# VHH binders against g5egk6r2213to2383, part 21

Target 1, 171 residues: g5egk6r2213to2383
Amino acid sequence: QRWFYKHFPMVWTGRLALKSTEAMINLHLINGSETFLNDVLGRQVTEENPRRDSVKILQRLRLDNGQVEHIYRILTNPEYACCLALSSVNNIENLKENDTNLKSHFIDYLINKKIAGISSLGEVETKFKSARVHVFAPGEIVNRYLSELATSLHDYLQNTDTRYLLIVFTN
Below, E stands for the ipSAE of ESMFold2; O stands for the ipSAE of ESMFold2 at other seeds; V2 stands for 0.75 times the mean of E and O plus 0.25 times the DockQ between their complexes.

## First folded at step 12 (VHH)

Design j4 (framework vhh_7sr4_2; at its last look DockQ between E and O 0.14; V2 from the best seeds 0.00; counts 0 for: pae O 7.1 > 2, placed apart)
Fold by ESMFold2, look of step 12:
Structure j4 (fold): chain B 171 residues (1-171), chain A 123 residues (1-123)
Amino acid sequence: as target 1 above (171 residues)
Amino acid sequence: EVKLVESGGGLVQPGGSLRLSCAASGFYFSDYAMGWYRQTPGKQRDLVADITSGGSTKYGDSVKGRFTISRDNTKNTVYLQMNSLKPEDTAVYYCAAREVEDSSGYEHLEDYWGQGTQVTVSS
């Protein structure tokens, strides 16, 4: 646990939404460009340069028909950003509910439907760069990504019951 | 939070015109097909017009040649220009954001709808 946070410090906290359910998450950059990620999410410097506070899953991509293979090169591009998303603990009273929501309404939902969740973050002139966001539950494409780009993290996650999503921001 | 806010409705004489606007926020506007639908009491919503993210348009048969849909990505707004209005055009008009499928198979989980704006054509 100390090992994880030493190597992958939190870079963003906010809400992940799917339909009527939300979960608070922390993002930890594991591969790619921190500059790109901050351009997309905002830097929270001023009122004129706010930080996005949420990512809403509005679309899906099937994972069982081979279409994700066509974008894998884009997902792994070091110019973009790949994050591990973990449950955010910012209020101990809500810890169990938030963790349950993340597990049941995001992770299990995506696994059972065999889909990735997709968000499209719009450009706002001078404030936010646009991005397409892919939200993956643990599974084949995530195992491939981590085995190629973050082997030690992959080993760690395989040996724990850590609940996570892999969230990839692209152009 | 996704919002679609219609405006521009009202009372107009037969043969007149109105321009409806729908301001969108809370999503990436250019990824969505946008449309206008209308509903009279006791009936289902009917397609009036839609416009894809690529700019292709489709119209209901009863409005072809009289209504024009357009979009402005700078303002995140879709418009419906309604000309040569008839009493049978009287309805609540709804703005909708609908998926457009691309070649990679991205599909929307749900459509978004506005609250509607009343258009009344009466002499």
Scores: ipSAE 0.168, ipTM 0.626, lowest interface PAE 2.7, mean pLDDT 84
Fold by ESMFold2 at other seeds, look of step 12:
Structure j4 (fold): chain B 171 residues (1-171), chain A 123 residues (1-123)
Amino acid sequence: as target 1 above (171 residues)
Amino acid sequence: EVKLVESGGGLVQPGGSLRLSCAASGFYFSDYAMGWYRQTPGKQRDLVADITSGGSTKYGDSVKGRFTISRDNTKNTVYLQMNSLKPEDTAVYYCAAREVEDSSGYEHLEDYWGQGTQVTVSS
């Protein structure tokens, strides 16, 4: 809707990968450092400075071990970038497949395993800063974060039954 | 980028010893089981030794009692000590990282493989 995009414009589009599947996603910055996010993902100010095009989940963080304070510190650190990830609405040729992959192979997978997905983005020729990436499916700690710190966004997501991931770039 | 770099291979006489090292980077080393595999020409890769993040080990039948796997989580490195080497141990040895579950079996996100190091046992 226009309300969502007015308040949380898209800041990046690219591929999210896990195992043998991919989904195209759009990121919308909801909290934290836009400068850090741009340094990690690139701004594509010239043709020789392309932004990153993908994030691959390679590792995990178990969420069922009472790590609430650790996760909350990740979500709220002002030097990090906390983003909402939604299915891309651009020129994806199989929009239904993309949406199904996001739900079944990312969201449901992470929920069923009780994990966050983890990626590492390495520095590239001093052009891109490195970052650790945390990928969270909806759940108790994410819902608490949104209900406390972004109430209008939380209400929007609930009322529209929107599929999403919360993706945090840290270092 | 994930990297596994093997070293320590070479030519050795039967009955000799060799120690392989594998330096890992680009992932959370402590969350992965690490292993050594070997491949002779025309054959599939066979398990040599595997070690969990907690230190539990598993060996292929043909190397039990002769080879020892170990890991150093502070250096992100896994080792294979190979004693009493035989000509049939001649192979390319690969370091591998696999994500597994501790208590209910295992779950792989993705296996990572090194480039391999040649071990040749010959007179």
Scores: ipSAE 0.014, ipTM 0.222, lowest interface PAE 7.1, mean pLDDT 81
ESMFold2 (binder alone), look of step 12: mean pLDDT 78; pTM 0.771

Design j5 (framework vhh_7sr4_2; at its last look DockQ between E and O 0.54; V2 from the best seeds 0.00; counts 0 for: pae E 4.4 > 2)
Fold by ESMFold2 at other seeds, look of step 12:
Structure j5 (fold): chain B 171 residues (1-171), chain A 122 residues (1-122)
Amino acid sequence: as target 1 above (171 residues)
Amino acid sequence: EVKLVESGGGLVQPGGSLRLSCAASGFYFDDYAMGWYRQTPGKQRDLVADITSGGSTKYGDSVKGRFTISRDNTKNTVYLQMNSLKPEDTAVYYCAAREVTSGSYEHLEDYWGQGTQVTVSS
């Protein structure tokens, strides 16, 4: 517990959305560039420099046809950012509903459909850098990513009942 | 947040003209086909006009020759010039953004504005 938050502090809180459903999440940077991630999501410097408050899944990518193999190099590029997404709310009642939404409408949905969720974040002047976003439920590509780049975290997640998504921001 | 905001609707006499605008934000405008649709109560939304990022256009049969769709990719805006308006053109007009699906990435849903009322009456 203390080990996880010591090594992977929260870097962003916001909404993950798909159609009419949303879940509040915390992102924890696992690998890659914190500078790139902050350029995409924003850091609140003043009231005039807002951060993005949501990521909406707009497209899907099939995972069962070998297509992700040719983009794996891009997903693992250390100039980009890979995050672990966990449920986020500060109220126990809302936490259970949020966990249910995250599990049913994102994690289980992506697993059952054998897809990744895709978002496209547009550039906003100099405030937000554009990015493509891949949202993965636990599975083969996530296991490969974690085994190559975050072995201790991979062991931790396998040994706990932690529900999560892997969210990768690329250029 | 994806946002499509229509403007330019209103009341106009038969034979008159209106120009609708739709300002888009929250996505890369150049990757989307844009369109105008209209709906009267109790009916499905009908295609009025579509325009691709490259400028190719498609029109509904009832508006061909009277309406013109255009887009300005530098302003993230799509327009509908409506000429020779008829009472039958009375409807709520919606702006829509559709991502053109390629083989690898598939859209999950289209984006829609809230609509703007156009009323053509004497």
Scores: ipSAE 0.084, ipTM 0.538, lowest interface PAE 4.4, mean pLDDT 83
Fold by ESMFold2, look of step 12:
Structure j5 (fold): chain B 171 residues (1-171), chain A 122 residues (1-122)
Amino acid sequence: as target 1 above (171 residues)
Amino acid sequence: EVKLVESGGGLVQPGGSLRLSCAASGFYFDDYAMGWYRQTPGKQRDLVADITSGGSTKYGDSVKGRFTISRDNTKNTVYLQMNSLKPEDTAVYYCAAREVTSGSYEHLEDYWGQGTQVTVSS
């Protein structure tokens, strides 16, 4: 709880979308460049520092076809940004619905289909840098990532039975 | 918001030419194959042409040699040059964005424009 937020403060909040379903999420940077992440998403809403409000999953990447090793090399690049996505807690009335949507329509969906969700964020000159976004449910690639780059976080997530996605921003 | 906006449709005489444009926004254009499809009332949509990010093209049998698809990645726009038009080319033409041009990335859903009418008649 307090341990997690002490080490991994929230860096972005917004909507994650798939088809007609949305879930509000908080992102916590666990590895990589906060500068890159801020260039892609923005963190403060001003005309000089705009912020994206959503990430829509538009594509999928099959995880059962043996290409995971190539993608893993890209995802671990320290110039990019790897985030943990958790259900947003900012609306207690909708919290249970949001948590259920995150589990059923994102986490379970991705696990059952054996895929990663993919978004492509277009450049907006002077405001947003472009990025490719990989959205992973818990599984082999995520376990490997966390065990190599964030072992204490991995233990925390297992011990607290926390629902999460791993969301990686690359270019 | 993902948007595909077609333009350039209209009425043209047989043997004439027409150039369709599709302006894309709300997604990373370079990651998508772009295509043109057409549909007459009561029929399924038919592939007219598609083009990968790298420029590889594919055409429907009935338009090969007469139509040319191209794309301008700096303007996020795909074009269809239609030459030697025939009455059988009359249809609503749809711009589509579909699976990425490289790698193992697949679209979860296709994106479609609203369509532009092309009518070939004297």
Scores: ipSAE 0.084, ipTM 0.551, lowest interface PAE 4.4, mean pLDDT 83
ESMFold2 (binder alone), look of step 12: mean pLDDT 80; pTM 0.805

Design j6 (framework vhh_8h63_2; at its last look DockQ between E and O 0.66; V2 from the best seeds 0.00; counts 0 for: pae O 5.9 > 2, unsure alone 60.3 < 65)
Fold by ESMFold2 at other seeds, look of step 12:
Structure j6 (fold): chain B 171 residues (1-171), chain A 123 residues (1-123)
Amino acid sequence: as target 1 above (171 residues)
Amino acid sequence: ELQLVESGGGLVQAGGSLTVSCAASGFYFSDYAMGWSRQAPGKERELVAGITSGGSTYYADTVKGRFTISRDNAKNTLYLQMNSLKPEDTAMYYCAAVEVTDSSGYEHLEDYWGQGTQVTVSG
């Protein structure tokens, strides 16, 4: 809705990939450093200032072995950039299809495997800063984080039954 | 983007030595456990050596005492020194992030590796 986009404008659009599967997503910065995020992803200003077009999940972090404190450090560090990822397509039929695809290939996969998806974005001198990327599906820890630190957003996501990932860019 | 490029393979005589290396890019190399796997045609892939981010090493029994894994985190490079080579060491050697159980909990998805470098040992 209009409330969501007023408070959390889109800051990046691109492909999220896992194995041979891709989904188009929009990122909306929720907390942390916008400057860091822009340095990692690039700015969409000109062809001279390129922008990364994808994030590929190539690693995993197991969540079923007592990682609560580690996950909270990732989520709450103000030097990091915490983003909400939503489906991104141009028309209503493709929007619903991509959203369903995002659920099946990414959200359900991560939940069923009890993992976070991990990517590494390498430094490119003068163009992109490096970052480690954590991709979290909804779950007990993420829901608790959102309910305590971003209550209005958490209520919005619950009331609209919105499918999402939480994507955190770290140093 | 993540890339793993193996090199240094070739033909060597039994009893000889060879070093293979892996240039890594597109990720924080120093934060990952890394390893070497090998596969001969028609055989299952075998993890032969691994090294954690902290430098702890693992070796398969078939290569222990003959192979040495090492890493240079400043150069994003993984090495495997292979000594006393035998014909049964003939295989394609792949660099990969490995599943290493430690306190970090970070591991690569098992189905990702480089294109490999061929090591052929003749006797």
Scores: ipSAE 0.017, ipTM 0.420, lowest interface PAE 5.9, mean pLDDT 79
Fold by ESMFold2, look of step 12:
Structure j6 (fold): chain B 171 residues (1-171), chain A 123 residues (1-123)
Amino acid sequence: as target 1 above (171 residues)
Amino acid sequence: ELQLVESGGGLVQAGGSLTVSCAASGFYFSDYAMGWSRQAPGKERELVAGITSGGSTYYADTVKGRFTISRDNAKNTLYLQMNSLKPEDTAMYYCAAVEVTDSSGYEHLEDYWGQGTQVTVSG
């Protein structure tokens, strides 16, 4: 919808990877610093100054043992970046497959295991800042985040039954 | 992108010593507990040594007292010093990400390893 893109423009497109599965996603900045996010992901899509092309989930954080409460202040820090991730495709024939992968292999997986996905992006001097990446499926922690920091977006996502992940970049 | 590259393997006589190393890139190396796993043909992979970000170490009973794991976070490098080698230690040795790196409960989602480095012990 036009409302969503008016308020939350796309800032990155690339691959999200988990085990042997990938999904193409668009990131939309919903809270925090676009400058920080661009420093982490890259400022240009060129051979000389490439943007990172993927985020790979290699670790998990259990959500059912209270550990995420310990880091919630860091996740909400406006100096970092919180993004909404939506399915990204160039044509309609690929949309259903990519959307199915995003749902079944990322969203449902994370919900069923009661975990957040974790990636660590290493520094590359002069090109990329380092970052810790938290990947959340819809659920209690995400609902709290959106209710506190992006109420209109929260309403939008519920009313449209949109499939999404919340991806938070921190340092 | 995460990359683990092992090196230093080779042929050694029983009772000899060998050091293998693992160069890591594409992630915050110091955040991970790291380890060495090995796999002989037809057998399951096994973790033989591990080291946390804080330096605490683990060893399988079959290598305890003979192997020493260490890490250099400034060089993003993991090492395994193997002494008193036996023919039973013959295997492909893999650098791996293992266990959580801090008190927040971060755990590995699945095992990852490089292409490995072959260690062959003759006797």
Scores: ipSAE 0.040, ipTM 0.488, lowest interface PAE 5.4, mean pLDDT 81
ESMFold2 (binder alone), look of step 12: mean pLDDT 76; pTM 0.759

## First folded at step 13 (VHH; framework vhh_7sr4_2)

Design k1 (at its last look DockQ between E and O 0.83; V2 from the best seeds 0.00; counts 0 for: unsure alone 62.8 < 65)
Fold by ESMFold2, look of step 13:
Structure k1 (fold): chain B 171 residues (1-171), chain A 123 residues (1-123)
Amino acid sequence: as target 1 above (171 residues)
Amino acid sequence: EVKLVESGGGLVQPGGSLRLSCAASGFYFSDYAMGWYRQTPGKQRDLVAAIYSGGSTKYGDSVKGRFTISRDNTKNTVYLQMNSLKPEDTAVYYCAAVEVTDSSGYEHLEDYWGQGTQVTVSS
């Protein structure tokens, strides 16, 4: 756990929404441009610093139509920002409900439908840059990425039975 | 977040023409299918036309040959050209971001609707 935060510090916290369900998440940058990510989301350095507070999934990308190499290119592109999303531990009063929502309404839903979640973040002048967001549950392509490029992280996630999403910000 | 704004409705005589426009925002327009539906009081919304990301189209039986759907990806706009209008075409026309299979692989998660524009075909 201390190992994880040393190598992948939290860069953003906020709400992930799908239909009528929300889950609080922490994002940890795995690969890509931290500058781009900060331009899109903001980084809560103080209470006065602006940041986006939510990402809402309104579209989807089918993963069963032969787009394996395109999707992998998204995950590994250095101009983008690839993040691991974990349940937020700072919401202790609702921790079990948040963890259950993340698992059942996001992770399991995306796996069962064989889709990635898609969000479109509009530009907010002087505050935030626009971005397209891809939300991936664990699966073939994400496991390939982790096993090839982040073996220690992959082992950590398996050994701790950690629920996660992989969230990629593109422009 | 998804926003669809129709325009171009109005009163027109039978046999006349009308062009509807729909300005879309809140998603990467060129990757997604779009459609036009219509509704008369007391009835369900019926498909008028759909256009997919690749440009292929589908029409309802009652409008085939008379209506043409098109899109302009540079303006994030969908159009419905309606020719040879009949009184039975009178309805509220809705622009839709519809949950349908698309060759791009990108699809709306749910159906998203505009507020509608009234088309009235009458002498």
Scores: ipSAE 0.631, ipTM 0.817, lowest interface PAE 0.7, mean pLDDT 86
Fold by ESMFold2 at other seeds, look of step 16:
Structure k1 (fold): chain B 171 residues (1-171), chain A 123 residues (1-123)
Amino acid sequence: as target 1 above (171 residues)
Amino acid sequence: EVKLVESGGGLVQPGGSLRLSCAASGFYFSDYAMGWYRQTPGKQRDLVAAIYSGGSTKYGDSVKGRFTISRDNTKNTVYLQMNSLKPEDTAVYYCAAVEVTDSSGYEHLEDYWGQGTQVTVSS
């Protein structure tokens, strides 16, 4: 709705990949540094200075062993960037497949395995800074994050039953 | 993109030594387990050695006491020191980012392999 897009404009669109599955997503910055995010994803959207086009999950973080507690401070650091990822309707010829892939192969997969997805974005001299990427489905750590740092958004997401991922970019 | 590049293979006389290196990129190296495997023609890849993020190691029975795995987290590199080489050690040696449980909580999603480096222990 209009309230959401007024407060959290889209800052990036691209592909999220896990194993053999992709989904097109839009990222909306909800907390942290837009400067850091632009350094990682690319400064401008032009043919001469393009942005990264994808994030590929190649590792995982187990959420059922307590390891997440000691990284929570890094995830909430305002010098880094936390985004909400939503399905990208405008760029998809196959809307049903994209929605199905995002729900089944990312959100439900991460919940059922009790993991976060992990990506590593490599530095490219003068264009992209490197970043570690954590991809979370809704759950305890995401609820804690939103309740502490984005309470109005947390209420909005619960009230609208919105399908999303939380994607955090750190150094 | 996970990238693993082996080096240090070659031809060595029985009783000799070689040191293999594996340069790793595409992930935060210090949080993940790494390993060395080997394969002879017509056979499956066998575990030679593994090293976990905390530094603990595991070895195949045929190489215990002769081979040593180590890692340098500042160089994102895994090493295999191979001493007292025998003709039976002749194989292609592969660096691997292996999908195993690690105390760090960070794990590879699946197995990732290098291209391999040939080790030949002469006749």
Scores: ipSAE 0.602, ipTM 0.814, lowest interface PAE 0.8, mean pLDDT 87
ESMFold2 (binder alone), look of step 13: mean pLDDT 77; pTM 0.767
ESMFold2 at other seeds, look of step 13: ipSAE 0.218; ipTM 0.644
ESMFold2, look of step 16: ipSAE 0.579; ipTM 0.805
ESMFold2 (binder alone), look of step 16: mean pLDDT 77; pTM 0.762

Design k2 (at its last look DockQ between E and O 0.48; V2 from the best seeds 0.00; counts 0 for: pae O 3.4 > 2)
Fold by ESMFold2 at other seeds, look of step 13:
Structure k2 (fold): chain B 171 residues (1-171), chain A 122 residues (1-122)
Amino acid sequence: as target 1 above (171 residues)
Amino acid sequence: EVKLVESGGGLVQPGGSLRLSCAASGFYFSDYAMGWYRQTPGKQRDLVAAITSGGSTKYGDSVKGRFTISRDNTKNTVYLQMNSLKPEDTAVYYCAAVEVTSGSYEHLEDYWGQGTQVTVSS
């Protein structure tokens, strides 16, 4: 929809990986530092300096052991970059499969295990700054965050039944 | 792609020494504990030595005082210095990247090398 892209333009596209599965995603910055995000993901100023192409989930953070305050600090910290991740494909033939992979292998997996996915992105001198990445599926804490800090986006996501992840890049 | 490559194995006489190396790539080496494990035919893998990102070490009982684990975070490499080798040290030695036990973050999986053979025989 035109409203969503007007307010939250795409800032990155790439692969999200978990175990043996990948999904292409678009990131849309919803809160935090765009400068930090661009430093982590890279800037393509020439063909010699491409952006990062992937984020691989290698670790987990349990969400069912009373970490609500920790999670909320991650989501609300203005020094970080909190992004909405939506399904993306290079061509229309793969859109349905990619959307199904995102739902079943990322969203449902994280919900059923009651975990956040964790990645660590290494510094590449002159190209990319390092970051830790938290990948959250929809759930009670994420819904509270969206309802309090991004009410119009929260309504949009519910009214359109949009599948998403929240992906937060931290220092 | 995560990659662990062991080197330095081989044949050695009793009482001799070997130094194993493990070159790591494709992950944040400085955030992981690293370890050496060994396996003889028909037995489970045993911990030989482990080292945290901060340099704290742990050793299996049979190798204490003879083996030394170390790491170089700038080269993404972990080492095992093996001295006073005995025939019972004969095994395949594996490098592993394992979770940091002091944090709240857990690996989805451990990473393992292919292994390097160490044989102690006359």
Scores: ipSAE 0.139, ipTM 0.592, lowest interface PAE 3.4, mean pLDDT 82
Fold by ESMFold2, look of step 13:
Structure k2 (fold): chain B 171 residues (1-171), chain A 122 residues (1-122)
Amino acid sequence: as target 1 above (171 residues)
Amino acid sequence: EVKLVESGGGLVQPGGSLRLSCAASGFYFSDYAMGWYRQTPGKQRDLVAAITSGGSTKYGDSVKGRFTISRDNTKNTVYLQMNSLKPEDTAVYYCAAVEVTSGSYEHLEDYWGQGTQVTVSS
């Protein structure tokens, strides 16, 4: 627990939405540019310059037709940002419901449909840079990514049976 | 977040032409298929034309040879050029972001514009 947070501190908290369901998540940067991620999500929380508060999945990418190989280079580009998303511990009375939503309506849904979730974050001049967002449940592409670029994290997640998503922010 | 705005409808005599435009926002336009549908009162929406992200097109049988769909990925806009218009073409025309053809990226849900009226009358 302490090992994970020492190496991958939380860099953002907010809502992930899919259809009529949402889950609160924490993002932990595991590869790529914190500068890029902060430009996309916002650098500070103020009345005049807030961070984005949500990511909504509106599109999908099928994973069972070989498309992942075409985009893997973009997903691993160190100029962009790859994050691990975990359930947010922000309210103990809602913790179990939030964990259930994340598992059932995001992780299991994406696995069963054999898709990645896709979001488009629009530019807001001087506040937020635009980005395409890929949301992956555990599976072949995520195992490849972690085994190649974050081996110690891969071992940690396997040993703890942690529920997570891999969320990649690109141009 | 997804927004589709049609324009260019109106009243025209038989044999005339109209050009419809649809401005799209809220997604990476160049990656997705787009389409035009039309509907008369009491009927289902019918496919008029569709265009893939790669530019391949398909048309409804009643409009082949008269209508042309195109897209400008720089302007996030899809167009429908409608020539040799007939009274039967009278309908509300809808821009759509729907999965009419397979592509690399797909919309999770069907998205529709507000519609623009086309009336062909003698």
Scores: ipSAE 0.239, ipTM 0.642, lowest interface PAE 2.5, mean pLDDT 85
ESMFold2 (binder alone), look of step 13: mean pLDDT 79; pTM 0.789

